# Ledger of designs, part 3: VHH binders against DNA-(apurinic or apyrimidinic site) endonuclease (APE1L)

Target 1, 364 residues: DNA-(apurinic or apyrimidinic site) endonuclease (APE1L), of Arabidopsis thaliana (Mouse-ear cress) (q5xf07)
Amino acid sequence: MKRFFKPIEKENSPAAKKPCLSPEKRDGDGDGVEEEKNQNEPSKFMTWNANSFLLRVKNDWSQFSKFVSDFDPDVIAIQEVRMPAAGGKGKPKNHEELSDDTKVLREEKQILTRALSSPPFGNYGVWWSLADSKYAGTALLVKKCFKPRKVYFNLDKLASKHEPDGRVILAEFETFRLLNTYSPNNGWKDEENAFQRRRKWDKRIVEFLNKTSDKPLIWCGDLNVSHEEIDVSHPEFFATAKLNGYVPPNKEDCGQPGFTPSERGRFGATIKEGRLVDAYRYLHKEQEMESGFSWSGNPIGKYRGKRMRIDYFLVSEQLKDRIVSCKMHGRGIELEGFHGSDHCPVTLELSKPSSEMEQNQVSN

## First folded at step 1 (VHH)

Design g11 (framework vhh_gefurulimab)
Fold by ESMFold2-Fast, scan of step 1:
Parts: C-alpha cells; sequence; structure tokens
Structure g11 (fold): chain B 364 residues (1-364), chain A 124 residues (1-124)
C-alpha cells in the first residue's frame, strides 16, 4: 500500500504474488473443499540431510532460510532430524510428534516450532517421522496449497504404519508419489550386523518399488551409497578404505561404507528394476569437482577434500522428460553451501505437466 | 486379513431411524481412528462422522444433531445411530479405519481400510 515504494521482485520468486494456501480443515464438514488437481501439484523439490536439524536451526537457520526463500521449494525433505518421539519410557511412542518429556526437550521443541512458524516455513505443512532417541529421523515440509492426499511412515502401507527409526515418509499426491528416505549406513564390518541391516533395507526398497508401480515415483533423500566411480572424488581411496586396517572377508564388502561393490551393485539393480532415472546424472554426464557431490568430509582429518554423491532424486522413467534442473548446492572442500551440515541441499525442478486433451479430464 | 464389514442398512421412511454397525477383524481396532462415509448415486464419496481412538467425535454439518457415532473396542465394532432420516440421506454407507494421525477427518485418502458398504434408502 506504500505509494512511493519501489518493489524489488524477489529473486527466484514468481511475479504472481498468490499465497500458497490450503483449504481450511473443518470439524464436521466433509464437503466444500475446492481444489484444482494438476495445477495444485508440486514441481520444485529439495532434499537435505541436516545432520541434526535442531543444530541447523540453532546455528545455521539464517543461511538455510535465505536458501529456502530464494529457491522457493514446494516440498522440503529432511534427513537426520535426530529428535526423539513423544512418549516417555513405559508409554507408547508417538513417532509423528516431537518429545516434550523433559524440560530440555520442551525447550528444543519450542525452538523448532518457532523456526517452522517463521517465514518462509509458516506456509508449509510439516510431518515428522522420529526414532525413540536422538537418532536418525526424517521430516517432510509441503506447501499448504499442495497438501498430499495421504502420508505414510513405512514402505509397506498395509502391514506397518511406522518405520522404527523414522527413516521413511511417503507422500501420496494425485498423479505421483514422493518418497523421502534416510537409508541406514552399511558400516565398516558385519560384527554388529550392519551389512545385514543394509541388505535387508535394500531388499525392502525393491519390494516397495515392485508393489507400487501404479503411478510415478519421485524418490529422494540420503541413500548412503555412491553409484559409480564418477560419484566419488577419489575412487581409489574410497574403494580401498579400511577401519583401523580391518578388511572384510568378502571382496564385495571391502571399501568405504557407501562405496563397496556390494552396495553399488544392489543400488544399480534397484534403479534398473524400479525403472528409475537418476535426475542429477541424467543432466550432468561429466564429473564436476567443484559442485558434483552432496557429502564432504570434515575439513579437519583424514577425510579432508574427500567427497561423495549420496543424496539423490530418483524419478520414474515417465517423468524424465519433465526434468528441468537437478543441482547440488555445495561447493569445494570447505563446506560452502552446506549450511552447517556435512551434506548440502540437492534440488529438483520439474516442468508443469502438459495437458493431453485426448485423455479423460481426470488426468488434465 | 484386515476386514471391515458393515450391516444394518435398509429401506426406511422419512423421519425414521436406522443403526449401522461395522465389524472390524484382523487388526487391533482400539488403536485406530474410524469413520463413516456415504456415496449417493451420481455423487462423490462424502464424510459423515469420525471417532478417534481416544473417543473424540466429529460430524458433518448435514448430520449433526441427528446422527451419533460410537465404538465398542471390546467387540471391535463401530456404530452409527441415524435418527430423523431424510430422503437426502439415501446413500451407500462405508466404514473406514486408519492408524495414522489424521490430517483431515473429511478426506477419504486418510483411511487405509474400507468396508464394502451398506445401502440406506430413505423413501416414502
Amino acid sequence: as target 1 above (364 residues)
Amino acid sequence: EVQLVESGGGLVKPGGSLRLSCAASGFTFSDYAAAWFRQAPGKEREFVSAIESGGSTTYADSVKGRFTISRDNAKNSLYLQMNSLRAEDTAVYYCAADYDILTGYYSPDEYDYWGQGTLVTVSS
């Protein structure tokens, strides 16, 4: 309303100033909800392993908020929330609610709640999937105007409602599914059944993909595996890595967790069986040492300058022609663009669906 | 095997009453939110009433004061007492259940488990 104001259009914001609003949830009113189907579907996505979301809110929130404001994602998938689920020991856990069981946890919950109520985050609906302790956990933020039809917290929608570590959020939209996962790390040796846990996880993913082929999938998150040599900064280093000189008995299990032949082979098979396209690699055929990695080793210690691409957007083949961009936002070896995490944000932009006038109006 | 089976539908005159029942099997019903939806000929499926695992109830404005939802966890059953029935209440009535925290009581997509439906006809 300031008549002498010279508006500066927000960078990466649409010229149209339409707010993204959800229909009001009405107690006892099951009708009167108006929604335009394909026009109300998300097309801009971000995934980020926050390496403790609370620490990012405390220490890095200004940088991350600016990044989110500039990119304006419709969906934000977070991994390594690392906050405990509500319900003290001896009570059933509510894996969708942040714990307030202690004074410290109440204060931490308030810090997160205030941050997510501030711009630009106040315009997003938030779903939590949490472990029993400050371990793992995921979150999904979706603009209120793009409210998903259904949200699940497991890979088997019929058998279990929650994955115990909060590693899964599956959002159902009208024309596609969005899967946010935080895959378990393979570990260095099978002494603690780490290799078995990862193999079992990979098998469950394949089973999920085989059971859910009825509509397109966007699968994002920290998948804890680099597919090919191009996906690591130093292939020889990662292929020959050892924990204190330890070498697993099977050659296929040797190397850095995330870059063993066993993990890489299963990942390639999963992509092929799921008929998935690695969106970043589809657009970026050559290795880029400056900006081609999603994870970077600590600048102090033996992993200085060592980097991996382990955070992905994998999309169903039927979506590949809609891929406009896929970017790693981290740069170099000093964690520039990582916003305090050892992972950087990864973004995906899809074009709007073209209307096919020859199909039934349900698909327009 | 998870099943929800509705019963109690039938033909009734305007101003009459019916009680619908839904029998749940194959899961721990007491942990689940449950709801009634209806679908009239040529219309979309609409919300009627919901009851949460803790017993809290919600009603569509069109049925509020006339219908009462209740549950009996010991019998794994959901009920809908329908009073002062109108011709506009004519529909197939479905029971639905879900373990997940509801994002909206009115959305059919919130509910993983559905019954086959029971027909209610209100006609003179």
Scores: ipSAE 0.000, ipTM 0.116, lowest interface PAE 19.6, mean pLDDT 81

Design g12 (framework vhh_gefurulimab)
Fold by ESMFold2-Fast, scan of step 1:
Structure g12 (fold): chain B 364 residues (1-364), chain A 120 residues (1-120)
Amino acid sequence: as target 1 above (364 residues)
Amino acid sequence: EVQLVESGGGLVKPGGSLRLSCAASGFTFSSYAAAWFRQAPGKEREFVSAIYSGGSTTYADSVKGRFTISRDNAKNSLYLQMNSLRAEDTAVYYCAAGTYLRFSKNYDYWGQGTLVTVSS
């Protein structure tokens, strides 16, 4: 039985495949050129709504770990972490730290910590943005060699306040910003001002885009909207969807949450005002029924075969000529490639600064 | 009457193999995702493996490469082939069938369990 006590050999390490210099190991001031600095910036990105990250770690981690090892992303953006922030007993919550307030939460924190210390994840720095309860939340994993200059947990950098639901992580790199968001779903009814909450969120995004145009942006995450009819598998189904026959008062609010005319219209306006390119649609002009969607309905029930693209990479126009690939990794209607979530991973690859941009082929 | 009945448990030595079966009745098994869970004495019930109606599979990291889940919809049956068994695999094994929700994995139906003991 001694063979059961040997550590598993580490295979396909990102460090072994693609060594990179940590910022603190780089040469002193005056030795680098702009081209060399840009070559050490992240170029491979992944976003994934984990539909409870803890549940994915418990039930689906070997599949996801293999996918991460195979793709070798420089940055991983996670949505729906669904873990509470630390700080019980009359203390303000620390939204950047997993709670250990109960025995169960301590055990769950240990499960996540061990998973993120295992290959390939041990080579990543981890940032949490958490709600007060097992709701929403985001995480950002960045290879240690690409450490961001600063990380923010709100769209208002001046206030130093955390976004209450943990829906925002903004990482600043030398030449660009990466924004990871988990947009609130407006639901089926304007209960608890749900429609107004989504409208306010969309307005905050536009204000953010207008005040942060000094660097190119990569905006990713679960944006909880399918922009156009091409972004849903069944436009009529989604446009006419109702919860138990309920019809909202305004026709612009009718349909599946994420595919109402009001949500779609505001999203189009946001892309235009922000001068953003939808990286997937830029490369994939036609609908792909097999692999064109990031969300898939439960294979059991009325949403079987009903799919939406609601997870995005939106990049500043200045970055569009660097887009090498953007892919939805889920396939078909049986949640193949979803790794236990109802969302699949979405990836973006940008060309490195040493590549001739004029030689880039954008067609897929 | 909805029923899931597990069988195939028993005593096995470390490094041995067992094949668990689960017989489903009283519902349309082919329309449901099915899973194996286990519970060791004094511990919480943990996920082992799941198989979706279309045949795609997931495994807990602790059993990946050692256990194989499969289904036979014509026989309304779920299986777990367990190889390279370890003392830590000792548990009552439960069959479950159910749906996936956006916010969780929910299992609507559960069996009574079958005991697997891995010991010399």
Scores: ipSAE 0.000, ipTM 0.132, lowest interface PAE 16.5, mean pLDDT 82

Design g2 (framework vhh_gefurulimab)
Fold by ESMFold2-Fast, scan of step 1:
Structure g2 (fold): chain B 364 residues (1-364), chain A 119 residues (1-119)
Amino acid sequence: as target 1 above (364 residues)
Amino acid sequence: EVQLVESGGGLVKPGGSLRLSCAASGRTFSDYAAAWFRQAPGKEREFVSAISSGGSTTYADSVKGRFTISRDNAKNSLYLQMNSLRAEDTAVYYCAADYYEWGSEYDYWGQGTLVTVSS
C-alpha cells in the first residue's frame, strides 16, 4: 500500500486548530443557548471497516492518524474491530470493554488503549460493542465536546443489551441519532444459515427505522451490499460470481455476496421504508472509477481491480439539504488510501443547522 | 395455505405495454411481501420486482424505469405494469409471496403467465 503520487500541499497543521471543549466545561446559560447547542453538534463524520482494528493500530496507525488529523472528524465509526469482550471464566461478559482475560489480550488491549490516548484520538470518547471472540465488533469515537446524551448497543434502545457480535452502536444526540452498523455478510450458501441471518438482520433494521422516526437519522457503516450496478466496478463479474461452481436454487440468491438480487432488493426497500438518502449517490450521480468504491479486492489474486461500494452514509430525507460532501477516500486498484484495510474511510460533511425556522418562501 | 394465480400475459409488439395481475386466495394478502420473477426459455429464474406489505418497492436494474409493481390489498391482488417492452422481456412471469420474508426466497408461488414480445 504506497502512494503513487506526491500528496497535494497539505493544509495548515492540525495542531493549529482550537481545542474542542466539552459542553460541561462551558459556562453560562445566557440567551442563545439553543443556537450554541445546535452549533455544538457533530457535522463531520467518518466510517471505516478496519478489518481488524488491532492490525491497523500495529501496522497502519501513522497514516490513519494523519488522515484523521487532516480531516478532523467529529465522529468516527469503526467496523470489524475483531477484539473479544471482557469476561473470562467466573465473571459475566462486558461487551463494552476490551478483554484482558489472558496475557496476550491484556497486551493487545494496552496497544489499543495507548493508540487511542495519543493525538488526535485522546480528544475522543470511545465506545466499544464487542463479540465474544476476535470476530466482528464495532467502535464509535466521538469528540468529547460532542458527548452523546445516550449510547445504545442494540436496535431496541435497551440499556445493558448488545446486538449479537457487537454489530450496533446507536448514539443519541440532541437533534439526531447516529447509527453505526456492521451488517452480516450474506455468504454463499444457506446451509451455513448465512442467507437467513442476513434476512433477519434486514427485517430488524426495517423495524428499527419504523419505530424510531421521531428524530433524523444518520446511518453509517459497512452495510455489506452494493445497491445498484453503478456501485460495483464489474457488474457482470459480481453478478455471475460462484463459490466452487455452486449455483443457489433461486436466481435471486445468485452472485457475489453483497451483490445478489435479493440483498439489493431488500436494501432498496429499506432505504424507501426509512425515507433515507444515500449521501454519496445524492452528490455523485455517475460512476467514479478511481474513487467511487469503498471496498477493493487484494491486488494479488483474482479480485485485483474488482471493487464495490458497500460502506454508506444514509441520512433521513430531512437532512438532505445539509449534505455538503460525501467521499470515498480510497483511490485506484492498489489500495491507496485504505490504510491497510480492504475498505477505505468514507466521510460525510453536513452544514451547520440554522437557528432560524425554515419556511418555504415563494419569491420568483 | 395461500394460492397465487397470475393473469394478463400475452403477445405484444416491442415498445408495447402489458399489465400482469396476481390474485391471492386462502389468506389475507395485505400481510405478505410479494414479488415478480421471470424465466426466459433456456435461462434461470430472474428477480424482476418486489413490494413490501407496507408498499415499499424495489426493481431489477434491467426493468427500472419501465416496470411498476403495485398492490391492492382490498382485492388481495398484486400488479406489474410493464412499459416499453423489449424482446428480452419475453418470459414466463411468476408471482411470489412470503408472509415474513423479503427478497431472498419466497414460500408461495403462482404457476406463471407467459409474456411474448415479438414483432
Scores: ipSAE 0.000, ipTM 0.092, lowest interface PAE 19.4, mean pLDDT 82

Design g3 (framework vhh_gefurulimab)
Fold by ESMFold2-Fast, scan of step 1:
Structure g3 (fold): chain B 364 residues (1-364), chain A 120 residues (1-120)
Amino acid sequence: as target 1 above (364 residues)
Amino acid sequence: EVQLVESGGGLVKPGGSLRLSCAASGFTFSSYAAAWFRQAPGKEREFVSAIDSGGSTTYADSVKGRFTISRDNAKNSLYLQMNSLRAEDTAVYYCAAGEWYDSGSYFDYWGQGTLVTVSS
C-alpha cells in the first residue's frame, strides 16, 4: 500500500502536545513556585531493550516514533544500544560519544543523529553510555524542560567513570533519582566468570540502594531476571532449560539464565533490602498471558511462545501511591508491539504531587 | 556486504496466488534462519513464517494452510508461496535472516520489502 511509503498522515499524527518550557522561561512569581517545581519533574517513563538501537532506527523507526508520540514519555531509557564509543588510535575512549572512527561508523552515527533530531525526539536531551565495541551500552533521553541536575555513568556517583560496557546511567532530579541499568546475563556456563560477574553486579546494586536511600528511586531497565513463576509463561520449561544438555555444577544455577533459583533469590532480597515496589506487579496481581511479558523467544523451535518478564520499573515505597499505570506493550506470541526487538517497551506513569488525582483518588 | 533483496510482489485478485523470492548475498545463508514478516498500511510489522537452517518451519495462524515457506541454500534464496490470497494479506513483505538464539537476538539482516496488494 502507498501509505507504507508516505510521511505520517494527518489522521496518524500524534495530538498536539503542550510545549515543555524551561524553568528560566516561566514568569512564575509568588503562588507558582511549588507548582513550577512539581511541573518540572518527569512523571511518564519508558524503558526498552532495543536489541541494537541502530537496527531499530533503520528498520522499525516509524512505528516506534508513533508509539513514543502517542505515549509522550518524559524519559526514555534504552538498553542494548550496541554502538562503540568514540576514540581513534592513540586516543582514550570517550564513552559518552558515538564513534566516527571509520566510514561505516560515521554513516551509522549520522543515521542515529538524524533520527534523534526528528519529531518527537528533537525535544529530548540525549546521554550515551557506550562499550568499546558493538556490545551492550545504554542511552537516556529526557525532555529538555526536565533536564536532570546531574548524570552519572556508574553506581558510585563518580563524574570521571563509566561502568564497564556502558551498563549504567543514573540521573539526579530534585526530588528523586532515575536509574537505567542493563544487567549482565550470566549465560549458561560460567565462562569468563560470568556467574561471579552477575553475583558481583547484584551485590553492587544492593550497596547502591543502601547508600542512596536519602531520596526516592525509580529503577528501570533490562534486569535480566524473572522474579517469580508468574513472570514466565512456562515455569517448568524455564526451570529445567539446558543448553545442549549442559548442567551447571551448582543446582542453584540450573535453568534458564534469568530464571535460576540463585538469580531469583538475589532479586527478591534486593527488592526487600531496597524497600522497592515492582510497579507492574503492584497493579497486575494475576498473570496475563497476552500482555504480561517483556521478552519473547524465537518464533521457530522450542522457545516459540515462551516469554519472560525481565524488564522492570522498581520504585521506592514512598512513590507507590503515585503509581497510575505500568504496562508491557508487547502482545501475544507474534511479536506485536516489540518494534523489531525481542523485548517490548515497558511504561510507567506517576501522578503529580499537586494533582487532584493524587489528593482525592486512590491508585488505579 | 550483507544484502537481502525481495522480489515477486504485485497486484493480485482475491483467491489468487503469488510467489515471493528473497536473494541473499554477503554471508553464508545456509547457516542462518530466515523469515518473512509483513506490515499492513498503518499497522505494526507482524510475523508471517520462518524456516531454520535445518528446514523446520513455523507459520502465523492467519496464514497457516495457505502459505508455504521454503529455501534453496545452493541459490542463497528464500521463498514464500502464497495461495488463497485475501484483502487482509495486503502488506509490504520483508525478508529477514539471523543467527538463532533461543534466549536472545535474532534476525539481524533485513530486506527493503516488496509490496503485495490483494484487490479486485
Scores: ipSAE 0.012, ipTM 0.417, lowest interface PAE 8.6, mean pLDDT 84

Design g4 (framework vhh_gefurulimab)
Fold by ESMFold2-Fast, scan of step 1:
Structure g4 (fold): chain B 364 residues (1-364), chain A 121 residues (1-121)
Amino acid sequence: as target 1 above (364 residues)
Amino acid sequence: EVQLVESGGGLVKPGGSLRLSCAASGFTFDDYAAAWFRQAPGKEREFVSAIYSGGSTTYADSVKGRFTISRDNAKNSLYLQMNSLRAEDTAVYYCAADSYEYRWGEDYDYWGQGTLVTVSS
């Protein structure tokens, strides 16, 4: 991208946002301890499966940057980073650092570093969770003034452990946790362990939820499942989908990956056991054909106009009364608002805590 | 900038063989699943074969045992070796590329313009 074509922002705009500074750089003068604590918590969240973050930076960065500038999220969760972890072939991997092991990877790392150093992204701290190859991977961007106390790259909350595909980032804030996940896709065929890998993943999520009830949770990301018929544009099409006429042996595994009875049933059980609220569906009870889906099929393929909601904000029941908005930002069939991905951004806004909610957070 | 360019199509007699090639440019091909689709006159586009980045393959039942998909990541190229060709194989053949972990057979990110294969006596 040519840097001199970047939008110019006015410094003294009436709508100008006060700079978000790290806690160490904040002026605490004149404010009470409780008001200072409330200012240390993010309230605006975005999740987006970038379908190769590098490709979005190369081809779509201007439009995505404008969207981020306009929405002004406190936290940005990214899935499908698709960049390899540092450490070189045959060496221990550093799953938190982009590889520079080859000339091509050094150049690609520089492209991402330059993009994330540019407005509005320069005001965010960045965490990577990466696979050994250009596969999967997640990232978390958090405004510097809202720096999390701890960040983990696994569901066991161990500082020295990483989920192998970089599918997990867990950020611990003072009053809540944010979980960013990229769930593995089930697939139509058992290419080796596709069905078993998804079932094992779902079980690990449930175990995590059962062990982490001490704080409210915001769980976001590409969960690779549409919960109910309302979450797909064409239920019959998705329920009867086949690759090459393949029919799995178990009826519960039939249909589009992400919309099989097995996946849907496990997801419903997970929400119930975790005492979670689907923020979008809590606010939007009816199907919205233009804007109710986070994934859209290729406009030139058989999946033209076929859409799914598979990207979520799931929040602990304690947070449900704070949900102000939850939106899918993609529109229609031609991928408007998708910023080059087959997934659109999804956003969540929470209100400031009430006295009752603050007491619940202290009790937990 | 992103391009998939097919070649190798032509006229062949029933029982004959053809090898199709697809040259990828403008993206990191080795990160992507790649596939062949075909469209016969008056019919919808149908899946033929796919190959994952790791080399795992899948085939439509109509071509299994006759066609072989392969890739050469060093050359950013995808191939389809077509043997024992039938009149029913007559179609425009399209090269397609999708994310490394493709989910849906026909939903691919990038498509070529197609190459015509005619099987006739």
Scores: ipSAE 0.000, ipTM 0.204, lowest interface PAE 14.2, mean pLDDT 81

Design g5 (framework vhh_gefurulimab)
Fold by ESMFold2-Fast, scan of step 1:
Structure g5 (fold): chain B 364 residues (1-364), chain A 121 residues (1-121)
Amino acid sequence: as target 1 above (364 residues)
Amino acid sequence: EVQLVESGGGLVKPGGSLRLSCAASGRTFSSYDAAWFRQAPGKEREFVSAISWGGSTTYADSVKGRFTISRDNAKNSLYLQMNSLRAEDTAVYYCAKDLYWDSSGYEFDYWGQGTLVTVSS
């Protein structure tokens, strides 16, 4: 047969649909391209730790696709892709490409490729930053009309290599940078130098922030730390948490990974040194028990109802006046809005430069 | 607002021993890695030893088997036991807090004033 039928899907929410120009029309040769470029920059952002992106595509994709269609983000940052980088057979790993080194990996790559070619995802360019195994990894999806000038896969812009676990994607735009990171969790014990790896990571972030102060930054992702008591549902529970009764030698290392005094103190120092604003907390000064957390414990067991905010949008102070909204999309204690992950999507909306200019003219 | 103060340096003959101490002020010492560095006259500062939050230790090849690093977080103190001292160990010894390890070297945020060790016969 030579007839193909595409079902018309009904809209779930009335959203203003804006046409995007393809990247092929953005080389400076064409009607309206340069005018559109000056006014048309990314303003809607989403970050989500998928806890295996492949599993979300297999089990939860219809719900997530609907959420993406309804919100219509310009940029989607993903953490915990958990797919290996291409390159087996003794070749250097290509950390930007999904592995097809085995029949199973080839089939899994096809599943992801097909999902990302379907609406609404077909309108996005996709970048991968991957580990050597089904561990960690990040992805960045950017609407084709907002193609970044350059993309890097390490915090050091001069580095010729990817971050080994695929924890970093840095996108350069005309007026700002977007950084997507999946911070390493140091766990409960200093086994395999886990505390030292997190320490080095935090130092590399600070160095990055100091080297890149020439443009405003939007830093998002799973940062694996809750900054203050307001960022956890049960501060005493998390502060006194132990793995099977184990007590670390140092008091500053005691508590839930992500909520130890050491981790919290370093995070506060990083925000201050980087001159960053926590976009969610800037808008939401009080704890919201229904929707104030990005991570939730399993509804079955001792972590039932225990929740943390560990996924962030941190923006340069220069961007704070453009913050329109920042939301955690998970609700309650039954993983509603989590789309099969233990993390929910977090979104940021900034005012566009033209709207901001008009607002400034009215306020002056 | 952390301050590091080294002590225990002095004059010793080759083959002798010294124990260096570093006292830290402030509440954050226990949450950070700590290290000893040294600087001999006319030379660059050299890494000697480091200890992590979990008690894991690292030593420069020049001191392995002779020096032992330890910490007491209850006393906010770092120690370096130096045995079988050589003329080449003559240096000002510095303690440092807040370790960063990379392929280009070691970085620390806070340094002490130093304590002089002289090994001479």
Scores: ipSAE 0.000, ipTM 0.125, lowest interface PAE 17.8, mean pLDDT 80

Design g6 (framework vhh_gefurulimab)
Fold by ESMFold2-Fast, scan of step 1:
Structure g6 (fold): chain B 364 residues (1-364), chain A 121 residues (1-121)
Amino acid sequence: as target 1 above (364 residues)
Amino acid sequence: EVQLVESGGGLVKPGGSLRLSCAASGFTFSDYYAAWFRQAPGKEREFVSAITSGGSTTYADSVKGRFTISRDNAKNSLYLQMNSLRAEDTAVYYCAAEPDYWRYSTEYDYWGQGTLVTVSS
């Protein structure tokens, strides 16, 4: 209901940038004709594991809102929404809708509705992909002027199918696809067959990549793996990490979850099979201790200063020459720029399709 | 050309019933979030009810239990069944639509011209 009201924050916020308009209602009277043409495809992307989106809205929203306003992304991919899907007594779950089944959930839904109706977020369309409980879940926010042709909540491109944990949102644009995933962390022990579930997940991703070569892909999200030693702050620490001395039976499964030999090897194979480019590493060949990691351990405790890069933009080889920037916005070891999460935002900027790019190709 | 056309308004006695219809054209209605609003003389527009593309419904407290929103995607139509009508339900009723993923927008892009409902003895 609150989405029908203009919040005080919206009224008091200056319009720093013109809102983008949906294709269906764009002005065609000659004013801004070139601007309309240039709004057909997104070029600025952000991905962020919010480690409970509701908690970030409650505790960190002003800081994150400022960051979003400053960067002005066309697309925002969120992981770890951790809100349950709608579905009352005797009804099937609607995994695209926030639950309002209890008084507490109605109040929490209202908090999120108010936040997403406030600048700059009111200029975005929002898709939810949710689990049955306060677990996992993803969201995708896309500026209204960049309408995707289709959005899927599974890797099989079926309109009626949903990934049960809400780990997948696939957006189909005219010239490319955007995939937002929250890969399952297999943890330290094979509890609930977690190691096998991660292996099965990785296999499904490879199958998806093999079947979707007709368009370039931008794959982002929390992939829960650091590819190479350069992607962790302390390789020996992470390679030899144990939970209370526990050693998995398979040596390839030993080490920090996300940095085991088996996870790293499968990830490398996936990138190669999918003909993908790791956008951050393509631009940043050397390790950057201040800003080279997307996840940071708690500043209090044994993981202080221990950091990993596990959040990515992986782009099809066809897009590599369009990569303008890829940045991780967290800094140092005190979780600066993390906005209350243990993950920081990661951004990607691509050059826009234009006659200017054609001129640059001719000049070369 | 996007159009929303309301119909079904009229004069009815307190306790009576009316069914409003909204015919959509020029867009894929089945993908759209749709809502009913009303505006009484001298008052601001107020929310009445909404339905998502998937069929989930929301109602204003003032109409909950008396009004039922529904849609027929094959007919590109939105409906509002109004039962137990009261004098305070007298208003011009408007249908509005936006893509389901814009449901957090405080503004609707597509509006009908409105249909008058008068509840009077």
Scores: ipSAE 0.014, ipTM 0.472, lowest interface PAE 6.9, mean pLDDT 84

Design g7 (framework vhh_gefurulimab)
Fold by ESMFold2-Fast, scan of step 1:
Structure g7 (fold): chain B 364 residues (1-364), chain A 119 residues (1-119)
Amino acid sequence: as target 1 above (364 residues)
Amino acid sequence: EVQLVESGGGLVKPGGSLRLSCAASGFTFSNYAAAWFRQAPGKEREFVSAIYSGGYTTYADSVKGRFTISRDNAKNSLYLQMNSLRAEDTAVYYCAADLEWLYDEYDYWGQGTLVTVSS
């Protein structure tokens, strides 16, 4: 019989995703929480060759921002930034800073800075590795709560060195290293010194792997090689490709740059010597014609429908049992999911260390 | 002295099998990549298969699924098992070692062994 009227509660607004917060400042004079340090490391990774990052910001930022918001990566590795390094006349270039030397470059720097200050990107620390001109270059975005201990811009781990084309970012975390590389394209002719440059690059990678075996590695980026026939849509087309009918003197150099016997052979040797696992192929044993490729030819060009897997996550064998997911987000031949690039994003998810305990004494 | 010596070539019928061997001496074989190449009369030398120090293998598309490369580091030996042989496999087969880190530049070659696939 007796009814109380309660005030109507305000309509629930959808909760915003919690931002990743930097750890509280700790002075370290007391007893540490060192035993819990391994619980707070990145586990979701993305790599993407943007084919000019500025053009993606100008033309494709809405769809890319939605993708990043939906996936929520802890780390974003970018290749083909194509922005010049800072430096006035008569001064050494600062390869970690975007140029503002001209009115046009100042405006372009502001466009990038504003984009990276907007959600979801404002929650990431950003590192640039840049060439002297609008060529090559890489970037690394890491959530502020997962700040790396140190970042290097060369394979020697020397703070005073920078790779000249900005092709390298190496981030040091407590329990693993993340390497972001944009490998030089092999090219079609050795007269352009392209074969020699690629061979020297591959040698430098192996030397790096041999010197840095003290921690597990996650190596990602545009590696500019399709390892096996399963990694190209049309093996015969790519194996027999020629630049304007030119045939190299050695058979091992014949074919599409990225799919020559010499490049494939050195890549396989590098994986084996580095004790690395190709995360995508570890999970996906069969060819997937719609979703198995990271690069696609232009839909209006002679390469229409021709596709390659040349963007990778290669992980140390110690991490293979933590691989939960590795996906290429592009689909088909019309560049769906490529966000304006000829490369699509590739993602990796690792399980947290606590997942290793799922079957440990559950019955006790 | 670095030396590579091939053996096992011969005449074989189409659809037949043949096993080539290469004996390496004068260097630490286990440290280096080794490969098989072939050259048919009047044609360019072509890559057949390679095996790296870590055991990783690569194959030319024309021989994949039919040929198998292997190595025995204890015997300093390289092998090529050739199955389902075709007339177009007729060539002199060369063993090569990359004693430099440049797989597409081989300075050390054997003298070759002739394989003839004919009815």
Scores: ipSAE 0.000, ipTM 0.134, lowest interface PAE 18.5, mean pLDDT 82

